# VHH binders against Serine/threonine-protein kinase mug51 (mug51), part 20

Target 1, 306 residues: Serine/threonine-protein kinase mug51 (mug51), of Schizosaccharomyces pombe (q9p7q6)
Amino acid sequence: MPALLKINKKKNGQTKIDRLFSKRRKTSLAIEKNHSKASMCTGQSPLNIISYNVPPLIVLRNKTIRNSIEVLVEEMFRDIQMRQQTNVLVAQCPRMIVETQLIGLFQSNYTSVAEELEQSIRTGDIRRLYLNRSDKFCGESCLILRPEFDKLFTYYLCKFKDQEHIYTLIFKLHKLLIENPLPSYTSEELKFNWEERRLLISMGFLILAGTDSYGISLPNLGIFTHILRNSRNDLSNYLKKRPYREVIESSLYNRNVSVACKKKNEAFFGWKFRLCDAIGAGLVDSFMTTCGRAFRLTKKGLEMKF
Key: E = the ipSAE of ESMFold2; O = the ipSAE of OpenDDE; V2 = 0.75 times the mean of E and O plus 0.25 times the DockQ between their complexes.

## First folded at step 12 (VHH; framework vhh_gocatamig_d2)

Design p5 (from n5 with D103N; at its last look DockQ between E and O 0.32; V2 from the best seeds 0.00; counts 0 for: pae E 2.4 > 2)
Fold by ESMFold2, look of step 12:
Structure p5 (fold): chain B 306 residues (1-306), chain A 123 residues (1-123)
Amino acid sequence: as target 1 above (306 residues)
Amino acid sequence: EVQLVESGGGLVQPGGSLTLSCAASGFEFRYYMMAWYRQAPGKKRELVAGIHYGGDTVYMDSVKGRFTISRDNAKNSVYLQMNSLRAEDTAVYYCATDLGFSNTWYEGYFDLWGQGTLVTVSS
C-alpha cells in the first residue's frame, strides 16, 4: 500500500491517504499492547507507522559474532554496478565492518552478544580497528576477522621487505598482536619505545586512545571510510529531499540501481550493509508500515555533514 | 600508462607566484589522496602539501598561508598554487600518490611518483 507512506497534507495523495486510514487505523499504543483503546479512536488517525518491531535486515541462521561479521561482509558489495575502472575499489577495500553495524543488525538484542564480541577480541579471532579521526567518524571502530587482518599485515611486510628498520617494527607489532591479543594496549604491553610508537602511529598501525592506551589500526582504512562516507551521504541526502524524510525499503533498492548506472558513478556499499550502518550509527530509524519496512532520517542524520 | 606528470615549474623572482599542475592517468583519480613533495639540493625530500579525495588538506608549516593545494577530479589533476615565493622554496617538486590506499601522509607508502618539475626562486 504505497499511498500510506505519502504523508503530505498538501499533496495530491492527501485524499487517498485519508481513505486508507479510515479503512484501517492503528494507534501509537499498539507497541504497548493496548490495542482495544487505540482502535476506538475515530477522530484521530495513526501516522504510517504500525510497529517499531521490525524483522531483521539479515536473517541469521547462526547468530555468533563471527558469522554476523561474515554475513555483513557478504553484503558489502552485493549491489555494485560500477564501471570496470571502479572494480579496483572492490579489490582494494578491506573486508571488515563498522562495529556499530552489529547494533543495527541485533538492535535490542545486541546486549546478548556484546560479551561474546569482547571475548572474541581477547582470543584474537576478531580485531577491533580504530578509524582515523580525520574521517569524521569520531572514534568509531571497525571489526575485522583474523584471516583478513593477517593478510593485510603480510602485505605491509612485503611492501617494506627491503627496509630493515620498518620491516622489523611491523613484524614485531604483528607478532605481538598474534601472541598477546588484547582489545587495547598500554606502552608496557606493547614493549616499544616512544619513538617506535610515534612511528607506528604515523604509519597508521597505532592510534592513541588515551594517555597510555593504544588502539590498533591499519593504514588502508581510507578506502573503506571513503565508501562508507559516500554511502552515508547518499542515504542522508536522499531522505532529506523526501516528505517527512522517509522511504519504503524497496524504493531505496530501486533508486540506487537507476542512479548508479547513469549519473552518480560513485562507489557505495550494498544496501543491507549500508542500512545496518545507518541504524547502528543513529542516522535512521526503521519501522513497519502497511507497505512494508521503511526508514526515516533522525535528527542526528539531518544535522550530520560528511 | 599509470603515471603522474608534473608541469608549471620554472624561474621566478622572490615574492612571485607559480602554479604547478599534475596530470594523472591510468587509474580512477577521484579515490586517491594526492601529495606534493619537494627536494632541495642536499636536503631530504619533504611533504609540502597533501589533499585527501574528500578535499581535506595538509600543509607543511613554512608554506601554510602561501601555498594552496587543490584538485579537479573531472580533469584528473592536482594543483599547487605557490604565492609569495622565497629562495628557500627552490626545489624539485614531485607529485605523488599511494596506489595501495594507505590513508596517511607517511612518505614510505607513496609508490607512484612523477618525474618532478624544477622551481627556482632567484633574482
Scores: ipSAE 0.460, ipTM 0.773, lowest interface PAE 2.4, mean pLDDT 79
Fold by OpenDDE, look of step 12:
Structure p5 (fold): chain B 306 residues (1-306), chain A 123 residues (1-123)
Amino acid sequence: as target 1 above (306 residues)
Amino acid sequence: EVQLVESGGGLVQPGGSLTLSCAASGFEFRYYMMAWYRQAPGKKRELVAGIHYGGDTVYMDSVKGRFTISRDNAKNSVYLQMNSLRAEDTAVYYCATDLGFSNTWYEGYFDLWGQGTLVTVSS
């Protein structure tokens, strides 16, 4: 019998977690709240690590929506950017927002995304967003105009400058994305032969999205997914050890700071990002207490195997 | 500072063994693919062995069964155990990683390199 997550029922208007933390000095909570404001969300990974599919790229034309997404993405990566050791990762990390992460951001109220975008995300019309130069929008996946996309391609072009064939392929792909932004491409539209397509797939720039349908990807999605898996696992394990499998926001922040200070390698993601991701993935629920925002492990989170 | 530092090279007789070490610093080692390359005099640099962040390994055909790549994330180190060394294994061995976090073994992805350590196999 799956251990019924004892749902902390509010007794007398207080959650169980409220009772646990009510004895905390008001001063510590104030300090924790101030610190929590300084913590920014870091970049998010795909829905299911085992069956991770990168969707085709689609471009949003609405400037307001694009700006909102850009601000959101910037905020998500802020924590990582502040860490010298992760700067390269941030720079090279796919510029994407996936459904779970977006949902988590909205549920946690840590986003400044435009209302119209939020509505589209909540209704399921938009599930995944990528930063690109494409201006076509259709379906669940979105690309937005972002200069950083060019920087990413430039980085790879520089890396392969001495490999003429690969350089040419990447250049051609980049040009295609700029000149003909589509959510997906047929083999004919890509204008790559089978060997070239195979190579691009192996390098992580191209993905199969269906029969004779290709989406654009990035070669570092694998490692990003791996890191995200570890993040989810760590957070889940932490919550499993907490009373009632709950934690207040300030405590989670402090934990992340503590871990970052003691073990530099363990706090890759900011606590805010990790939380948003977990919420969006359905592993963690957010709720309000008298002590502030709190989080609890869901049944899904408890049962999830990483 | 982001760097790789190789050690363990030296003179060894044919049939001998040697273990190379590479110490990483300045980045979160556990999230990076690591590789050993070698360059013999007058030859192109070639991939000898690679180890993925997930533990998967790749080897050059000529070293399969003789060389073993491993990593210790706690020590931020990657190793190359070389057994049954041959004269043709004589080269400068380099430790490398891709700071771009690719999961492929294309040489062009590797942008962080050590200074190299010389391995000489001679009677």
Scores: ipSAE 0.181, ipTM 0.578, lowest interface PAE 1.9, mean pLDDT 66
ESMFold2 (binder alone), look of step 12: mean pLDDT 84; pTM 0.852

Design p6 (from n5 with M33Y T104H; at its last look DockQ between E and O 0.01; V2 from the best seeds 0.00; counts 0 for: pae O 14.5 > 2, grease 26.4 > 24.2, SAP .682 > .668, placed apart)
Fold by ESMFold2, look of step 12:
Structure p6 (fold): chain B 306 residues (1-306), chain A 123 residues (1-123)
Amino acid sequence: as target 1 above (306 residues)
Amino acid sequence: EVQLVESGGGLVQPGGSLTLSCAASGFEFRYYYMAWYRQAPGKKRELVAGIHYGGDTVYMDSVKGRFTISRDNAKNSVYLQMNSLRAEDTAVYYCATDLGFSDHWYEGYFDLWGQGTLVTVSS
């Protein structure tokens, strides 16, 4: 995140927070009001940055990669407002994370965790899935725990039960992935002929990650990418409209209530999930201010359109 | 035969309770999202409750705290426990799932439905 530090200073004209502290909805609100800072972060001036070394968005009791994924998955729908169409999207959405959320979660400690991740992929405990370019997530990957991956894969086996050739192909792929788990595969490692690989690519089970490098995917991960795109667009558009393209964390948490009332047919991931994603994808920077943790849109986040 | 069969509907007094069952056959039940929908005469079909194959549940606002969805993978069944029933809960209740992961996921598309079971709440 050092590469973006100098460009992220902006004037502050953001939200009024006084209403939130006066609602008395929780003990934490009373504590916030009791320890309030002099400026109250009303948006009349830029936030005063005191450090780019911020505490984790989520405190982990157990810092293993498996637990980190489980904790992020717990945050996927923590804040979501339930509407009928939204309920279906939430119920059908695969439980997985964007790989770069681990960067957002661990920040400077990510290097120490990256080796554990690769080992877990090679044992098959975690599967790396690649997003299709049709969702504007070119080159991004997701992580899914083995039990969820096997359930999703079996779903497609059931879908193609009546089509013996396709069923056999998917079954062989799943068996290969279980018996020889790798981050990606060459054509020789896959042990499928060109016709079979072409069919798997057309169905969305494989994507080309290089000249002779295949990543694993699943057909139509569109539910996950739809909610992810909505979440990224909402945050980006909100920050673009702020005078300094920055916001304190507590203001974001109250936005879910307001946005849910205005955007009845849209679903968003929970805020901790969204913020780990935004940091990991390089769309926002996080930092500490005199008013608490805050986020600012990066140059990448300003230029990206989802 | 691939099917969903609902049972347990009937006539119940306001404030009463009823348990709906949905038996699934012909597919690997444990790996599918299951939902209960309902339709009153002249109304659009609406989602009542859903349960993910991992156990997570969702409910429409008007039934939260009164209805409970559950599943038993050993019996290939999904259940809807309905408590504190009101006249507005009168409807035909349907069990549903999506056997085909479809491009129409935005519309809550389901391609397997049961025949429905009637619940009537009347004093």
Scores: ipSAE 0.000, ipTM 0.196, lowest interface PAE 14.5, mean pLDDT 75
Fold by OpenDDE, look of step 12:
Structure p6 (fold): chain B 306 residues (1-306), chain A 123 residues (1-123)
Amino acid sequence: as target 1 above (306 residues)
Amino acid sequence: EVQLVESGGGLVQPGGSLTLSCAASGFEFRYYYMAWYRQAPGKKRELVAGIHYGGDTVYMDSVKGRFTISRDNAKNSVYLQMNSLRAEDTAVYYCATDLGFSDHWYEGYFDLWGQGTLVTVSS
């Protein structure tokens, strides 16, 4: 049975980290007001997906306006066409935040989602990708029954209409997803030969999930998951080096800004996204201190090997 | 237009039965979780039942064994069969879905709601 989400608020208490950061309280408050600037440094952060021109939920109720799903797909492809190759990954995941990440925040017993983020979710500015497990990114299974995914396939069918072989493959794959949505498929279930499978893999619609096991994916989603794992590892490593394996939000913000400006790969994730992900995965816990919101590495986070 | 429209509410005697219907439009119904919520006078809204796009169901404890949620994807509809109705079941019943495609049940995530239908259980 699906569990009810419980938002628990823990009483604010002084923690050991409060002693370490008490002298930085004034600076922390100033930095917290500028958290929106972190995503601006690279223009490639997942947080920038909120900049996509996806209409709010209320627009879906208007018969004269395209629904958010269609607009979302259009925006994805627009970005792919207009942006550099390095931005393709971000463009393919527009306006999406992993639900399990948010669930992690809500269930942490300490905090709520930032008001701006929550508002964006509620208004439909940010769509949610739901995972079966919070500790693993298995986006393939989550995409199977997504309307956006169907629209994406439709778009690709149009794109490859003059390439009969590719068109046929994509069509068959799309049909399979509609008729028999599974998190994974055997070669027998796919009904594609090796060359066809290879081609689909190269296009990013098929991924290897194991021996004779294939997952369905969006193009470059595998790369996304790789980057996500790296993000988790980076954050975990950072926290491991911190006193008490804790850090205040403002410090993480500063670090992320610094890193995002210097390293292209890490620039894909803003600090909020990274935190949500880590919390959702159970690697990081959030709590309140006298200096503001803080985060700590969990036992799971400590033990996790990436 | 994206909307949910409830029907089937009314006055029923204790021990009676009632079936609520919710018709969905404007979105691909088959991909979405559907839920029934209710709000009694002076009480908070509460989850009554939910149904996964795959057919899995969830119920609040007080309605287990009495209420059944079901869906018909061909009709873009979700239903709540209510049996053995009690006075405490009196409430406005709402159909809801999370257009974010949630497999979790949290009122705050539901962003599409019907107008509600009143169910009154009284002798």
Scores: ipSAE 0.000, ipTM 0.247, lowest interface PAE 14.5, mean pLDDT 63
ESMFold2 (binder alone), look of step 12: mean pLDDT 81; pTM 0.823

## First folded at step 15 (VHH; framework vhh_gocatamig_d2)

Design q1 (from n5 with V58Y; at its last look DockQ between E and O 0.50; V2 from the best seeds 0.48)
Fold by ESMFold2, look of step 15:
Structure q1 (fold): chain B 306 residues (1-306), chain A 123 residues (1-123)
Amino acid sequence: as target 1 above (306 residues)
Amino acid sequence: EVQLVESGGGLVQPGGSLTLSCAASGFEFRYYMMAWYRQAPGKKRELVAGIHYGGDTYYMDSVKGRFTISRDNAKNSVYLQMNSLRAEDTAVYYCATDLGFSDTWYEGYFDLWGQGTLVTVSS
């Protein structure tokens, strides 16, 4: 173990120089100090875990589920540099979250909010959607707020306005979902014949969730899954290259600036969005160290193929 | 001009091979899923193979193991390698995409189509 980290280093020594982890500075000096501290803490020894009681990645003023989704959606493209190559992906990506990001956001407090989520789904304020690519995102669902959900249906109604049978089918489905919102539906509850249900599945509006259980989806979720896969791959590949597969939060943010310059035409979600996803999906653990919050790749994160 | 242009069709003996190409222009190719459809005389158009912009592929049952779809985002092109060709593979092959970003292979979403390239498998 060469050049072990200094033992017993405390944040209290930072009150004499500055508050690196408060991130209140807007200067490049704060970036340089952040970078230097991270390099010292990422030596050949594992980071010293001082607590798994980690502050939230996003401090919520309003802790309702609706607001939590809105705040996460605000983070989707927070860190992206708008380039002409990424503009079309950002414009067309549905504004939604992976449901397990709420686990990453609330962590130990998630149980207390999970019931509110189910209530919001049953009122129709929030829609649970299932990803069409179940083999890559098996067991994952997404959450979308009603205004965005309705906007996407309006798009498809407009697209098929001159194809009466298809238009009527989409209109009838949308009306059903608004009037009787459920997390999933039986064939009896859907009120479509088998041929109509098969068509809706092929169109990407329905997904089989069981023998007589249908989940709701949307045809354009591929943009979201594309950016999500890129975001997960980027984080996983970076952590695989680090000593002990761990990184200080500040080092991660500094790395993203550099990586964005190296990979043309790649879009990534914003860091807080990405980290809530990674924690909620079980791809990383978070913990506190003498150098601040850190993340470590889990065995699941190491073994996942994206 | 926003378009898809197929090439590589021709006459081939049973058991032979062909590679079809589709060149895209006028849009940012890498963001879109791409599909190959085919239509034999007197038959309905059918999906042969597709490739998601994330790399996942789809094949109809009758071509699995014989056909391979691939894409080259640097060349704005999608390819269909067809091996072990049979008479039943004779058709006009079309390249298509959905500019609306659907993530399904439902034909009704595909709004940009090439002109087609004829593949004839015959003694």
Scores: ipSAE 0.528, ipTM 0.807, lowest interface PAE 1.8, mean pLDDT 80
Fold by OpenDDE, look of step 15:
Structure q1 (fold): chain B 306 residues (1-306), chain A 123 residues (1-123)
Amino acid sequence: as target 1 above (306 residues)
Amino acid sequence: EVQLVESGGGLVQPGGSLTLSCAASGFEFRYYMMAWYRQAPGKKRELVAGIHYGGDTYYMDSVKGRFTISRDNAKNSVYLQMNSLRAEDTAVYYCATDLGFSDTWYEGYFDLWGQGTLVTVSS
């Protein structure tokens, strides 16, 4: 089990989780400050820009974190054409969001969102997952509602039902997460010995977040982050090819940019879902024009390597 | 039908080369991690090499520098190029994937297996 046990060394005194949060905060601030700068990088837009105060992509009836997640999840597959093979993938795809989508959705009120999110995590209503690749640190902070989380966890319990040791370990972990919901765990809080922790890491349930700090993950969710990254890449590539690296929302929706398939009209994620992420990630800015909502590739979006 | 079919096994002399192929069908191949396992007589099955859906690769230490795993998503196939073969490489080689989209190399997640192809390295 060689590659999975690499202890990520603290870089610059920050834990892995801290770095993730720091990046998100920077992205949030950049969205607020750089709207004017983004226009300079792409040249003069032929679009008549009327405002950078853009209405939310998704109108929330209730501005709670829970409702936000639910609505985003509904948007996740709204615009996709379902084929049999796609249906299988969709069925296996977790009903969760990335935190960047909250940033993209709320844009100007992230502080209150963050507080509510923290509370929801501590109450166990929402589970934060850190999804990393096994071979390198390329992770996303994801949010999932407890019922969905439990469902996913139950899948693994069923999968390993005939392996008593593994089943018991997973069961104990699930129980711990239910009884003591935390954003992260120390070794003491986990109540697992070193061998158990190592096994859980190798299985993809735990991640090393720092010195004696563990994040929670799930092993079969890598496809979600993969599709998400592909979505970012596809959108960025599309915008790169557009005049002034901008597009009207209506035009964007009419053009099927597929994340998953080479074939047209086979995108796996809905546009609003993707756009919320892209905005939150700082890859795309939104603005209002006389022709409607528009999006522009940011410098970050242009320079980002996927 | 969801299946994996291996090919390319055979008898080879020490120092020789073989290329194994695995053809996948019945699922969206490009989204799945693929792995080659081997089982020698009287030994446990072991992970030889893996390739992520993102293209990253894993190798067991004994095959590093000699074996290369690759994939062709257009052909729904994964390959194992084996160079500088040794007697200890003699085994039945299996292609495998986890239909649950696992991003780990934990063997317990792999639930789809080929029938295997025999590789014999002998003088």
Scores: ipSAE 0.429, ipTM 0.743, lowest interface PAE 1.1, mean pLDDT 81
ESMFold2 (binder alone), look of step 15: mean pLDDT 83; pTM 0.841

Design q2 (from n5 with G50A; at its last look DockQ between E and O 0.01; V2 from the best seeds 0.00; counts 0 for: pae O 13.6 > 2, grease 29.8 > 24.2, SAP .728 > .668, placed apart)
Fold by ESMFold2, look of step 15:
Structure q2 (fold): chain B 306 residues (1-306), chain A 123 residues (1-123)
Amino acid sequence: as target 1 above (306 residues)
Amino acid sequence: EVQLVESGGGLVQPGGSLTLSCAASGFEFRYYMMAWYRQAPGKKRELVAAIHYGGDTVYMDSVKGRFTISRDNAKNSVYLQMNSLRAEDTAVYYCATDLGFSDTWYEGYFDLWGQGTLVTVSS
């Protein structure tokens, strides 16, 4: 998905002053109204925007792609309330991220790490996985580190050890992925016949990403997509109910405990994981206000149903 | 209690049809791959069909085109529609899944099974 890697990129020469001037010219009536409300930090009044140049949502000491994925994975379940059903979901959820979370994490600095990401995929240190296409997930990709990916393949090999045809097929796929790691594969590069490819698609190990382009997936991604959908829906629905579709960061963190108490048996990712996802997917914009960091639902976030 | 309960087995003539059902309870059914296995007398259990959370299916060669696996996440149920039944389809049919208990991860088996439902095709 090269088009997704260009989300939130900014050209050289765009300054904070030029951006602020451009925004004020096009929305000046709303900005002038906000001066009488600048001391209020409520969801009922427009926030007074100081800058679109915000501090990082997660401060990284080590800015490598591997560490960035590890840090995001650490945030996956930081805020979750531990219940018996939640424990099963957490244990079974693959430890991975949505690729565009790196855009949310690095923002304007993303171009400095994008080449490292593609190289890590080609060495096999990081694997790109694809979510099932639907109106809720428009061909989005995920990133998983090699150790977690291999652990999941070993799991499926064990599940099918007494079904030699299926076991052999999964083993051959895993060996191919190790020996010839690519972001995606053509039918020639996979070196499986069409019957074998059809079986792998039906099991959830392959997904068609284009005319003759195959992405890699896994059968148990449903747990990840469920929690991701819940997390996106919660944020989007909350922001839609606000008059200006914006909120300060601290108000979001307080919501997490309230939502957990009101929604039995539902799991959400941790807030920093969720916000990197929402920014990277283009569902919210972030900016600084007189009340601190804030987020506002984008047109995409307003119109998309999760 | 955490369990899988099969139903719908019985006696049927060659060429007939039968629908097996498997009801799941005690876990979050919608997130797990579900499978049907069968075991004929004197043979090992064999995978018949499986369906993952995204709806994609796999079938053994001998049942392809005759059997259809489906799931209903609202009813926590998986089904096996069996058409054009043959004598060699006679077996006990089991519903199975893996809940992912850590010690069973490396044993190579699904860790939750139903008690089975007998399908007998006459002759």
Scores: ipSAE 0.000, ipTM 0.309, lowest interface PAE 11.8, mean pLDDT 76
Fold by OpenDDE, look of step 15:
Structure q2 (fold): chain B 306 residues (1-306), chain A 123 residues (1-123)
Amino acid sequence: as target 1 above (306 residues)
Amino acid sequence: EVQLVESGGGLVQPGGSLTLSCAASGFEFRYYMMAWYRQAPGKKRELVAAIHYGGDTVYMDSVKGRFTISRDNAKNSVYLQMNSLRAEDTAVYYCATDLGFSDTWYEGYFDLWGQGTLVTVSS
């Protein structure tokens, strides 16, 4: 039985697997009705494809969720030549991943990932964060290790140290999250009154995940989601301009492919980090050629609006 | 052409079994989550089962233990094995995939749908 079947209980109208799959809010995708365009992966590649079974981008010493997160976080900042302004942005980014990266990393062997993830969340080793963009109401499901999460929380406690009421509220929330780690919380489980919950939502510590269901978030982490989405967009745009929407991996690593987001102040994550995300999100297909690993923009990647 | 084509529907007696198949074409099948929906007469379309990239599955409560969703990436196909069929399982069954990102499949946020195949469970 798939690992998820063991833990696939509905909570607040959603199954565990549903929460795992609900990594982003659907944006308005203009899916073209005319599928006759080159978006169909039916075209013959000019590359000599030898396999669609591709070795993982990242080789893990052990295949635990924790180790996976640690390695992905390391890859997050790898291969980045950063300007001073970019350095500041990167310094402000939390050391976390998106769940799509796990999917990308374990694409060929995802069988126990969801179960292990849920267990890790319940033990408090990993915290799931739902980060929403205020402008598009789009969210990302992110994962962060407990130590890093606590560091971030401490930062906010320090930030609000002079506001006793808010400090106390945040402190209580942090304590609750430590003592009772859950993927999501009901109002009863939160043990906050309506006013307190409203305040926490307004501050960005809680999100509404459904009827009487609350997700955990943190304020001012929009930069992470911004960079991530820009990264997706840049990769997608780059591939759109490539012949057959394909590229050899070496070509990606050997050049700055930041085509679209050459905005003066944008940072990009490391390539392996980005590619894991893109693969996991289904935006990019990976395959092996006689020239090495290659990537192809999928129909999903082609049609995606960022 | 990007399409989903269902097959395998038909008339079956209560307690019987059917296997539905959905053949996908025109996209990288292995990178898409696949789902089966059903719509009974006069009812809303509902999620029956879904299967992720890695093979993880979700089922509606009423079909748990009776239905099994599976996929064969080499054949670009998704299947729904239906055992112990009941009259209440009578519906048009649809294959679907999400060509975008969705936060809820239960609400039917899939972008590509097959034409459906009718399953009738009757004595």
Scores: ipSAE 0.000, ipTM 0.220, lowest interface PAE 13.6, mean pLDDT 77
ESMFold2 (binder alone), look of step 15: mean pLDDT 81; pTM 0.823

